# VH-VL binders against Probable D-xylose utilization operon transcriptional repressor (gntR): the designs that were tried, part 8

Target 1, 226 residues: Probable D-xylose utilization operon transcriptional repressor (gntR), of Paenarthrobacter nicotinovorans (Arthrobacter nicotinovorans) (q8gal4)
Amino acid sequence: MDATSKRLTRTTVASQVRDFIVMEIAQGRLPLGAPVREMEIAAQLGTSQTPVREAFRELAALGLLESRIHVGTRVRQLAEKDLVEAVPIRSALEGIAGRLAANNYHKHAEEVRGSFEAMKEVAEGGDRRVFAAASTTFHRSVVRAAENASLLRAWNALGIEVMTILAMASSDIPLDDAAESHRPIVDALEAGDPELAEHALTHHVAAYLPATAHSNGGVDAAVQAS

## First folded at step 4 (VH-VL; framework fv_tarlatamab_arm2)

Design g61 (from g34 with heavy chain G31K, light chain Y94K)
Fold by ESMFold2-Fast, scan of step 4:
Structure g61 (fold): chain C 226 residues (1-226), chain A 122 residues (1-122), chain B 109 residues (1-109)
Amino acid sequence: as target 1 above (226 residues)
Amino acid sequence: EVQLVESGGGLVQPGGSLKLSCAASGFTFSKYAMNWVRQAPGKGLEWVARIRSKANSYATYYADSVKDRFTISRDDSKNTAYLQMNNLKTEDTAVYYCARNPYWYLSHFDYWGQGTLVTVSS
Amino acid sequence: QTVVTQEPSLTVSPGGTVTLTCGSSTGAVTEGYYPNWVQQKPGQAPRGLIGDTYNKHSGTPARFSGSLLGGKAALTLSGVQPEDEAEYYCLLYKGGAWVFGGGTKLTVL
């Protein structure tokens, strides 16, 4: 119970609704593809439908919820096809980011180290949703350290946070192991090693691909399939 | 076909010097880090030195056992890596292999040469 | 002062499954050690099998796989063939240096 966390949770009711839905998805209590209705969420949380509607709109924009006329709102299913298509693109973008960030690391060391340590602290708490957000913040800090605005905009367009949340929702990987898997990225950046940083990031991101893609040349096979 | 061919080995007196060459073909040499690995007769493998590509400013790394005596270098125009060995000791007697690290897999020792024998003896 | 430890020898029957392990004196082996596996047959140069924990070299047969097991790097052979009889070395990265294990002699009997 950190004072900062308490202050943040009181900023808006809509953000609290958003956090609740994200947590339910991340913990598997709200299954992928399940219907979710404004009225039911409002009743469950003891709030009006206005902030729930705002939260639904935000989550739909992030790709966590899907809404259609006459069908209603559901938790979006992350198909294997989505990962096969997005992971190689993310891997390429983050590889470029790592190479550039290694050369700029002296200007961004505090942010990158800070976000890595924050991710490890969050992992100790066991909240998979909060971990997904912390992991996304860490990757964003590396992309930001590349000092390439076009790269950051392209990376943001991939919906990295939503992919991370959905991957964590389907996984039993211990969070401390997940956090520690990022250490080679930090080590390469601190060494100022562009080639090693590019490799560390491409390897790390490629781990999100299905095992069959990895055994057949990993990212190359997935790119050809896409 | 990827090929690495070592040369320059031979018999040398303790305290002497020798320069090994590793000629590469069948790949874009300039994008790969290059390593030297040695194996004493009847013993295991020992990593000796590494030189990275131009993208990492040709950074060099050495095992403590050879630091300050050996120098790794490369000439990308000739697709060749070198190991300059100075102040040789009897303990340096070994088959010396060159091995590459791919650009995308810096930690993958995928292709090796056939080796060149260095014997340090009086 | 890293010491890398492997089983000195292992025996497996043709068609069987065997797992070789690779440990470090510096602590539990993680992906950050970039574990490599190299095969060497008598009188031959070494050849790369696995890099960066589980990434196969293009010439590596499908029956070889790399993983992490119990704080160690692991090389598993499933459906072992007679030609797999060889010395297997693991190689770990730490502090800028690569360190080889002592090697595992795999006998296929």
Scores: ipSAE 0.006, ipTM 0.437, lowest interface PAE 14.6, mean pLDDT 82

Design g62 (from g34 with heavy chain H108Y, light chain D52S)
Fold by ESMFold2-Fast, scan of step 4:
Structure g62 (fold): chain C 226 residues (1-226), chain A 122 residues (1-122), chain B 109 residues (1-109)
Amino acid sequence: as target 1 above (226 residues)
Amino acid sequence: EVQLVESGGGLVQPGGSLKLSCAASGFTFSGYAMNWVRQAPGKGLEWVARIRSKANSYATYYADSVKDRFTISRDDSKNTAYLQMNNLKTEDTAVYYCARNPYWYLSYFDYWGQGTLVTVSS
Amino acid sequence: QTVVTQEPSLTVSPGGTVTLTCGSSTGAVTEGYYPNWVQQKPGQAPRGLIGSTYNKHSGTPARFSGSLLGGKAALTLSGVQPEDEAEYYCLLYYGGAWVFGGGTKLTVL
């Protein structure tokens, strides 16, 4: 019973509200670009507006919601230019990570394999938000295996989980296929081949580029673009 | 009301066998990975075995201490998970708990049964 | 092979703050190990408190929080109540398998 315990109590309800909104977005029930109103969410969840407002602020800071003067709050649209700008940076950082991680893999194999298996398990449930989190955790495990603190800090600054959530919300890719698409990364790391690992990661991440932005007429258009 | 009810425990001689059952109710059983966890008298919890759902071909995992002796299985039509224990040792004496993991969310051992006692002794 | 280590016992006064930690013999504990925390009172079955490092199970009091601290998973109780006296176990995910820590006996005096 102090200010800290009261703040934690309010934050807990706000965290539940935040998770609900993220789930609605990830499952497509709250479409990209759709307006989101504090009073509607509060009524739907049977809570006051205070924790909802707190959740809205947190989600806006994470880039999942956007608030504009007299326009209100909306689910952020993942513009093609956002992916065109972010994916090459992510691809470069993760390529470096793969090259370094291949040499250190024996120290990190358990975490990387574990994170890969976790993606397969959550994919079975069809929960796109949980999958986005598991996918982000897997990629972070590879970056961590590079044993380069500056690289990990740079990668963490990119907002990968938010981008993954928004991509999952706009995609109908079966989650089992999404999970399995990561297997070549694990295989390359286990082979201990830095060049193969760099290629596996750059190729995998480049595939996140919208086909329409860098189309060369094929499903692998992104590979040629980056 | 989510419930997990273990049965099949009892006294058995070293080298013997027992089959434990975990009957589930109050949720869609097929959507959850199921675990067996044991606790020896006065000791801590030890994870024993896990079985995934049909989408992962009922993949099974075992602690090194029970590998090759224990077999976990499930029957989704009966909402029941099983632990077949062979070549029992005195070190296997414990209360055996059944616990679930949501297959779409790995972060919980959210519901546990009350446990069934297995005593391996002469 | 993998050993998960917890403090064997900790004592805290009512209303105080205490942090329990969970370490792995394989290296630093990260969110990739999906740290779970369960509570067990004498003569009772365990119950889930926190999973995926910081995600509270429904019914877990607000005073419980999970985090990563110094290469370990951490469970922090702020404003401890007498009913929080219990054994606390962490568990870590290893690609389908789970490994428990030895447990921390929390005494509230």
Scores: ipSAE 0.534, ipTM 0.779, lowest interface PAE 2.3, mean pLDDT 85

Design g63 (from g34 with heavy chain A55Y L106I)
Fold by ESMFold2-Fast, scan of step 4:
Structure g63 (fold): chain C 226 residues (1-226), chain A 122 residues (1-122), chain B 109 residues (1-109)
Amino acid sequence: as target 1 above (226 residues)
Amino acid sequence: EVQLVESGGGLVQPGGSLKLSCAASGFTFSGYAMNWVRQAPGKGLEWVARIRSKYNSYATYYADSVKDRFTISRDDSKNTAYLQMNNLKTEDTAVYYCARNPYWYISHFDYWGQGTLVTVSS
Amino acid sequence: QTVVTQEPSLTVSPGGTVTLTCGSSTGAVTEGYYPNWVQQKPGQAPRGLIGDTYNKHSGTPARFSGSLLGGKAALTLSGVQPEDEAEYYCLLYYGGAWVFGGGTKLTVL
């Protein structure tokens, strides 16, 4: 805990409203596509409409909420088309990252292992929003280990964290299983094998595609570790 | 092989209660949201209720027609979903199906059970 | 309340192409409604065909495809087979609740 750093940044009411809405979405209590009313949130949290409106604007900018003239504000629904378009790009970028990161792994092993262990720890707590953030941090640590600034910029442009939060909100996969599904990536990087690492990242990310959610044997393929 | 088997249907008087069960096998039940869908004789399908996993706090959703009368629940240790039906009306007469939603997506009704008949009649 | 509308009946010849549509009383159907398509043959349990507008379930024949057409969800069968004669239901997602269409009876003659 860093008390001094915490003291320099005070949490606003709008920030607390934002965190509340994100948590409700991630935990499934505020469903994807559900309308979100400023007055209802303000009443529920015992606050005025001003910080709620500020939180709504920030969440809309992040892509978690959407608003349009005749529909009002709703929780964004992650359409299959969004995943079909983004997942192949993410898979290709992270595959490249894995190949490069395998050659540099021991320079970055502490960050990668640390983010994997953090993901496992937050999975035990059951907070899907915190898990989405931890998962995004893990994948970013692998991209950083590639030591390619252009790759990192391209990856950051994909909005991975927002997509992960929305995917977690639409998913019922146990967080322990979701966390463990990343172990083959860590193992490949530890082995220092560029081809194995590329394969592990490509396969893992591709499993997010809807068509891989289940198999003929009744075994779910998407995000399962075992 | 994915299997869903419904049970607990039967004849009941108006105002009565029934509890339906949906026994699941062939997949990791705890990772799936479960739905109940019904079909009145000679009529179309009607969605009734959905329950998410414990990792989403067992969030439940109901059709307006059954809200406050029906309760969906699950027991992951038994790989079973339930539908408790109270204050039954003649219009609740239907074949009741359970159906799953796969991992990652709320948006797929990939496997269904064979259904169990509920008849509400005097 | 929200109404999901389908053609009550459609007829197609074996080997032909037919498109079923699914509309919402709330406006144009988009991917945000997570359109699903389900097939039911007389006396049988329903079978999932397509989820989230485009995604085929495991075991759905290649001749079935999902799309959006003119502000509606669409299910297209190309090279229709006699065994495709069935009732087809769409269902749309409204922020937690699902709503079924009235069904389309497809006759293959």
Scores: ipSAE 0.007, ipTM 0.529, lowest interface PAE 11.1, mean pLDDT 83

Design g64 (from g34 with light chain Y34F G95S)
Fold by ESMFold2-Fast, scan of step 4:
Structure g64 (fold): chain C 226 residues (1-226), chain A 122 residues (1-122), chain B 109 residues (1-109)
Amino acid sequence: as target 1 above (226 residues)
Amino acid sequence: EVQLVESGGGLVQPGGSLKLSCAASGFTFSGYAMNWVRQAPGKGLEWVARIRSKANSYATYYADSVKDRFTISRDDSKNTAYLQMNNLKTEDTAVYYCARNPYWYLSHFDYWGQGTLVTVSS
Amino acid sequence: QTVVTQEPSLTVSPGGTVTLTCGSSTGAVTEGYFPNWVQQKPGQAPRGLIGDTYNKHSGTPARFSGSLLGGKAALTLSGVQPEDEAEYYCLLYYSGAWVFGGGTKLTVL
């Protein structure tokens, strides 16, 4: 008996379970640090524990869930230290991307503009998971417009989507404000101004640093911590 | 049950005007962007116009082929979207479909109406 | 001015696998164009199959999948059924507006 068909069906259910948990986290219904129990999720979704366990493993590998022996599984809390370390690196890479993309923008204008408009549209519904995906797609479109394969590979290695999901889950910023905060990036790229685009990307990403960094050292000072 | 019902199609002379309606039921209409898509006899689908919800100030978008001639609008109190078509041309002859875009899932044309035929002929 | 290109027609045997593609005159199609796939059977209104490259409509059978392939959006049908014979349209997002491909007529026999 070939089990491939049953494994594929089970994997599909696990993917649905994964998407459900991601959505619950992104929308704040499953709070950061909250325990997540296989039996409760299985009962809630009317499925067995096997696909739920598979989804938990996938989400743990992606860094959305944490699992410890004898403690169980919980939604990961994105620590201030994680943002202080990752944001300066992302800011530097996206600043370089903006500078390069400004020179190539007319080749990539539809993708970048389209991704920005999509962020504005999905923001209206308050679906923080969909917004996180749209925001990630927008930033990737700018990096792609840089036409630098090494930069795109480095940026893809940072786990930007996971960081964005966790940031959206930990924030109550109105999504329309979050979307609109990207307009200076698009404006700089439309103007074909490499310095302005680099500044817009660097400042925008650095603003993801915790409020304590803004109060005690400033966003620019925190960028040097990388 | 989600349902979209188009009406207002018919025969009209070149240079004439028609107003199409799309009546929605089975969902919270005010939260969805609405599209008009047309299909000329024996031809493919062509996107015509889109209107966003009130939270996005009813922002409108048009295909270049209909810009300045067609106006999309909506009345959330009646769960209805409209397409005002002015200065109609023979090449505007088509079945006109209404389709929704979820505001929380922009890139999904999930439900369509059955269509209403517009014939522009002398 | 943007043109979205699809194969005009494709043929596949029942139970077979076929991939339809969707390209743009402006360059490589990426997820930033939010590729959508719509199915239309003769005499019927269109229905949504896939949004945002990979995301299936709730009524879409498991045998349908979306992806990106060689700078184009792709719709793959695995284990094709006779009822899958239809016109398939892709559409891409351009700053608030949508542009349809010319459609692919899929013949199952």
Scores: ipSAE 0.033, ipTM 0.595, lowest interface PAE 7.6, mean pLDDT 83

Design g65 (from g35 with heavy chain G31K H108Y)
Fold by ESMFold2-Fast, scan of step 4:
Formats: sequence, C-alpha cells, structure tokens
Structure g65 (fold): chain C 226 residues (1-226), chain A 122 residues (1-122), chain B 109 residues (1-109)
Amino acid sequence: as target 1 above (226 residues)
Amino acid sequence: EVQLVESGGGLVQPGGSLKLSCAASGFTFSKYAMNWVRQAPGKGLEWVARIRSKANSYATYYADSVKDRFTISRDDSKNTAYLQMNNLKTEDTAVYYCARNPYFYLSYFDYWGQGTLVTVSS
Amino acid sequence: QTVVTQEPSLTVSPGGTVTLTCGSSTGAVTEGYYPNWVQQKPGQAPRGLIGDTYNKHSGTPARFSGSLLGGKAALTLSGVQPEDEAEYYCLLYYGGAWVFGGGTKLTVL
C-alpha cells in the first residue's frame, strides 16, 4: 500500500521462503547435496523470483545452500564443525529469549505448552528427524514469547532445525528423555522466573554439542575450537 | 493400503446411547493417535475427541460440546478405536468420521474413514 | 471458546492462483499450532492435504502448498484445476485438542 508496507511484505515473504526450504531439508524432502532451483521454488510457493533469490542468498550466508557458476545451487553438505560453531551462538540467543519470555509468558503459554506436548507425542514414534522439527518449533515458541523481533530474526537465521537434526543424529538419548528434558524450561517460564529460564535454556542448548566436543573439556573446548 | 472403517451408526432417541467403532488396517495402529470428527447435515467439520497411544497413557481430549457425554477409547489388540456416546441430543446428528494422526509425526489427519451416520430424532 | 476463522467462499479461474487463510481468535497463528489442511468434495469423506504448516500428505498434488502469512496459516493453490473445487478446512492444535475452521468453499470457474 505505502512504502513501509511494501518493504515489510517483501522481507516477510523472503523469510517464509527461507523457512520453507529449511523445513524441506529437515524433513528429508530436500536431501543434503540436492540441487535446488529458484524458478521451481517460486512456482511452488506462488511468488516471484525476487524473494526466492533473497532467501537463497540468506541461506547461502548461513551455509545451508551453496552456489557455483554454471553448476547451480545445491543444499550444502553440513559437517559436525558447523554444529560446534553454531551451538554457542544459539545458547546465548536462547538464554536472552528465556529471560525476556518469562515476563511475557502469560500471553504465550498456550503455544509454548502445546509445543511441549507435541514433542512428547512425537518422541514416542522414535523418529529423530520428526522430533528435531517438533523441538525446533518448541524453541521458536519460546523465542517468540520474548517479544523481541530482532532476536527472533537472528535466531531464525541460524538454521536451528538442521542443527537439531545433526545433534540428534550424534546422540543416543531416548527421545522421551529428550522431550522431558525440556520440562525445566516450561516450569521456569510458568513460574515467571527470568534467571531460571535463562539457565534452563542455556544448559539445555549446550547439550546439543557433539559428545566428542563435550568430552574434550566441555563447552569451553568447543568455543575455543570455534 | 491404509484403511479406516467406521460402524455402529444408526437412529437413536434423544437421551439415548450409541457406541461407534473404527477398525484400522494397513498400518501399525498402536503408534497413531486416533480422532473422531463429525459433520452435521449441510454444516462444516467439527473435531469431537482424540485418544493418544499407550506411550502417552491413552490420554484423551474432548470438544466442549461433548465433554462428559462422550468417551473415546481404543483396543490396540483389535486395531480398533471407539466412541461411546451418552445422553445424545438432536444436535449430535451427524456423519461421524474416524481419522488418524501419526503420533510419530504430528501431522495432518492424513487418512479418514468413509463415515457412519448417527441420527438423533424422536 | 476459541474460534478459527476462514474465508467462507473464494472463486478462482482454471489455471489461476488462490490463497486461503486460517486465523485464530486467540492471536497470531504460528507453526506452534501445527496448522493442518483438509479437502472435502461433495458426498465424499475428507482427505488430508497438508500438516505441520508445510508438510504434504503423500498423494497431495504439487500445486498445493502451505505457509504462514500475516499471522495466519495459508493454503495456496497454483495452476488450479477443475477437480480442486471443494470445501477446504484448516485445523489448529491446542496441546492435544484440535479446532476446525468454518471451511472455505472454493469455486473454480
């Protein structure tokens, strides 16, 4: 309608395209190493190539897509190193989110509690990839409850679902235990305790580091390895 | 082939009771949450009840309109879900559908039965 | 009682593009509500199309896609076919319970 509305709409569409591609990767419909084409995504989502190109650029910056001249764009082959680098950043962002969300929880309790119940339900099926998607939805609900748009945008830019898939693939934790490990986060938020929420989220996310990185001096070793 | 077959529908007087069955085949029934959804003549779909798997202690959920009157249950040994309907009212007249949700994937109501008609009339 | 709202009716030409939306009386619809989309043709049982916002049921044609748009769940049909004329329902997850929208009657003319 006006210039501000046009700019917001353009940014939102690109973000939705990005989220769609991340979900396709997480669900295995877009395998690691698979080719992905702007025109096909644009047609599939009923949008122009401009927001798709913006999404591809953002995903390339995040290391989820790679593009070579004359070869085209493909889903990048992610490595354990990418997880080691991203987890400390995610931990810091979610710690901030928990602290802020504790004060706003009453406005977001239904979504957060619902997402927690969804994780428990999915865990019983034993599919670690499906669980990773449900876990990502739960964490995003907490970040959304922080009511800080900049924080949510930064968090979304990390490709959290792919990180969670990699973490779950390198872990033997039973999924029902993985789901239940989120209860302290919900409890802290329901208590309205910012410090407990920050602690619960920071501690929980740190556990997503690969076991080999953790056993070499814990989180400090992973941070030093960058 | 995934198949859901409802039975037990029919004509019943107001205040009466009726028990619907949903027989499942072609998948591992015990891993799926099961739903009952109804549709009154010429109206939209209305979710009625849901039962989770044994792993979630057979937790049950009900729409406010049927709470305390309807009971959802399941028998995993028979691959069957049930809806016990008590104190039926004329507004309960509807086609009742059985639908699954993969509990290993909190996804869509991917498969539905063909429905069974329940008519509550004097 | 929570109300899930959809456009009552929409019309689209064959080969055209149309987007159906799904809103909640409790606030913005996010992926945390696990939006699902179901199609029902006259005289037939409902059929699952999309779950968990973007996830297609096997057999759902490529022309159907799910998304979140402006605080609502959205179902987009691109290159609409005559057989897509049907009633479309969204439903949202509330921690075990589900709530259906009122449905959108899509007419293809």
Scores: ipSAE 0.494, ipTM 0.740, lowest interface PAE 2.4, mean pLDDT 83

Design g66 (from g35 with light chain D52H G96R)
Fold by ESMFold2-Fast, scan of step 4:
Structure g66 (fold): chain C 226 residues (1-226), chain A 122 residues (1-122), chain B 109 residues (1-109)
Amino acid sequence: as target 1 above (226 residues)
Amino acid sequence: EVQLVESGGGLVQPGGSLKLSCAASGFTFSGYAMNWVRQAPGKGLEWVARIRSKANSYATYYADSVKDRFTISRDDSKNTAYLQMNNLKTEDTAVYYCARNPYFYLSHFDYWGQGTLVTVSS
Amino acid sequence: QTVVTQEPSLTVSPGGTVTLTCGSSTGAVTEGYYPNWVQQKPGQAPRGLIGHTYNKHSGTPARFSGSLLGGKAALTLSGVQPEDEAEYYCLLYYGRAWVFGGGTKLTVL
């Protein structure tokens, strides 16, 4: 399967609508808890209601949107519990991605390096939400470099952009340090070292877990709960 | 109101030098990266150079076509960006625009000046 | 030399829909290239339309939308108006440098 291949079909249009909504949430234009209306999105993107409804259904399944009787559809208000559950899964998936990406890096080096430089650039603006979006773009570039369509689909299913926004909002790390913390990932990929890349990704992502997620001996309580 | 005003364009002979200025007003200039973009007569846009804000140590970047000949700089006390052009070639003939960019995810090249014409000819 | 490719010209009828594309010589264009779209009318400075793939600049009409399509960045105009006749440029981010496409001349007939 070609992970980067797309065709203009109803399903492809729905995936583009989904990506648009995720980016609107990541950029703060759709605030957490804000109402989202199918007709307004359809009009904004110049498409019919069918692919928008499909995108809404997918985003609701991913836990990014929620629908309530008589309330309608809203952007979900994410909580620390969502990080506790998602971060161990993300860490495992991105570790696999790093291992695979190290072998393919020469084909994807420009995108990965570009995304890394973008994180450094947005750090100067001081906006943690904008940084979270840039960080997510970087991580997606690494997952894409793994050239494994099933892995990319699984990673996309976690709604990483919104989870990263929540993690960054809960962190006091200076943004320039946050950006530079990704350098070991790039260095491992440049070296073509699968084991080092896996370690760099798993260690980096695991740092997003709040202290409350760890039990006696460093055991991850979220893994047992989920 | 955000405004960018370019100046310093004119006619110059091949091998000559020219310094362009971009005067900014209506925003906190020191917080923004500044770009120069050019457009040759009847041709498309070409990115030329970028200078980052003080927070990024005024880091500079250049298109390969102008590297080693052009120098971008800024004076935050005067709200002005500059492009020093040396060893000018006929292919450098273009309207030169300055454009700002904020931190990455808002708008890149969100505001542009009207441009200043540089003609390199005998 | 990195090359960013656009359709040289496209024609659309008033009220119609048209999609412009933006490709890279380095491979498939993703959101990691931060595709931007700018509009330039004759005798005017360029103006921003779309920043970072999907994100409209302030003042961009609702009929304009950005997306990724078939390994390329795309700009779609739905319900095209006569005033949309212009040159449209994409630009992609390569870390240190921005690279413009050759531009698409959109004719509204």
Scores: ipSAE 0.447, ipTM 0.735, lowest interface PAE 3.0, mean pLDDT 83

Design g67 (from g36 with heavy chain G31K Y105W)
Fold by ESMFold2-Fast, scan of step 4:
Structure g67 (fold): chain C 226 residues (1-226), chain A 122 residues (1-122), chain B 109 residues (1-109)
Amino acid sequence: as target 1 above (226 residues)
Amino acid sequence: EVQLVESGGGLVQPGGSLKLSCAASGFTFSKYAMNWVRQAPGKGLEWVARIRSKANSYATYYADSVKDRFTISRDDSKNTAYLQMNNLKTEDTAVYYCARNPYYWLSHFDYWGQGTLVTVSS
Amino acid sequence: QTVVTQEPSLTVSPGGTVTLTCGSSTGAVTEGYYPNWVQQKPGQAPRGLIGDTYNKHSGTPARFSGSLLGGKAALTLSGVQPEDEAEYYCLLYYGGAWVFGGGTKLTVL
């Protein structure tokens, strides 16, 4: 057909390629740190390299794939070590966010409540990847409510979205329970209590720290938090 | 193929009642939230009501303009959503569309019916 | 009462680029409002274009893209075609309920 039809078909196929790669990662068939090559994926899925390259670009933007000079494209390596290092930082940043957001909540209540309700709706579908995205949106709404652009930039730099997607893909926690675990955060913000909000967020995020980190002499985020 | 077919529209006097139906086919209806959206002649789209799936206890939501007058419901065994409209006003005159939300993407109004016309006049 | 605001009308030349915006009376529109875009041509039922800010519905041409711009949701058409002349509506999520914008009449001339 014409250029418009070709572009539409190419974009749709790229989305399918993206979903395939994400599923391969989630199922462990494409391990963290493993190389991925456009030619091999194209051959495996019976498609051309153009939609595969588009999918690789999207996944790199999401932080799931990494392209490096002389190394090629690989599944980004997010190990238990990354959680042990990132969770305490995330806990501290979100604690600060909660404290500040409690004072500004009246300006942001719609977004925060809306994001919380969205998590509950998405939990119904049972798709852990989609839930991870909704959960990330909720946490970002709280950080945004702090009205501190530097804090939001620092939080975004931690790769929270990618870590959440991988954690949810690897977890068996019921999604309804995962969604509901965020209610104390909303309640604290609605109460307008900065200390309660800081506590609710630091405690909630600290729970993301792997249990093995404690048994291996890892840092206890709750103890190390300010 | 996904299809949504609205029915039950017609002429009714102010203060009257009417029940609209939205018959769904080509997908697993019970997994989708369903919406009613209306459009008055020559005007824009207005969201009216939404009903979630059984997993969310058939939770319902309404626009302030229709709250307490309209009731959205569904029968998953018949793949049909309904809109019971009571105490109709002339400003309720509109084409009423049925639209679905996929459970795996919260914010997607991907498929719509062709609409059914409701005229409220004396 | 929340009001969702769109440009009432916009004009663009064939092959040109145009951006439609969607704002909220309650503050900046973010991805937390799950912006949707629908297209309606005269005498036709609405058609879903974009959901969840930038996620395209199957069948949406590649020339359409969604984004966030200056505290508003945005719909951009690049390389506009004559058949893109239509009404474009945004709608935002408010905790279970949805609110439509007033619509933008896009004229292609």
Scores: ipSAE 0.593, ipTM 0.813, lowest interface PAE 2.0, mean pLDDT 84

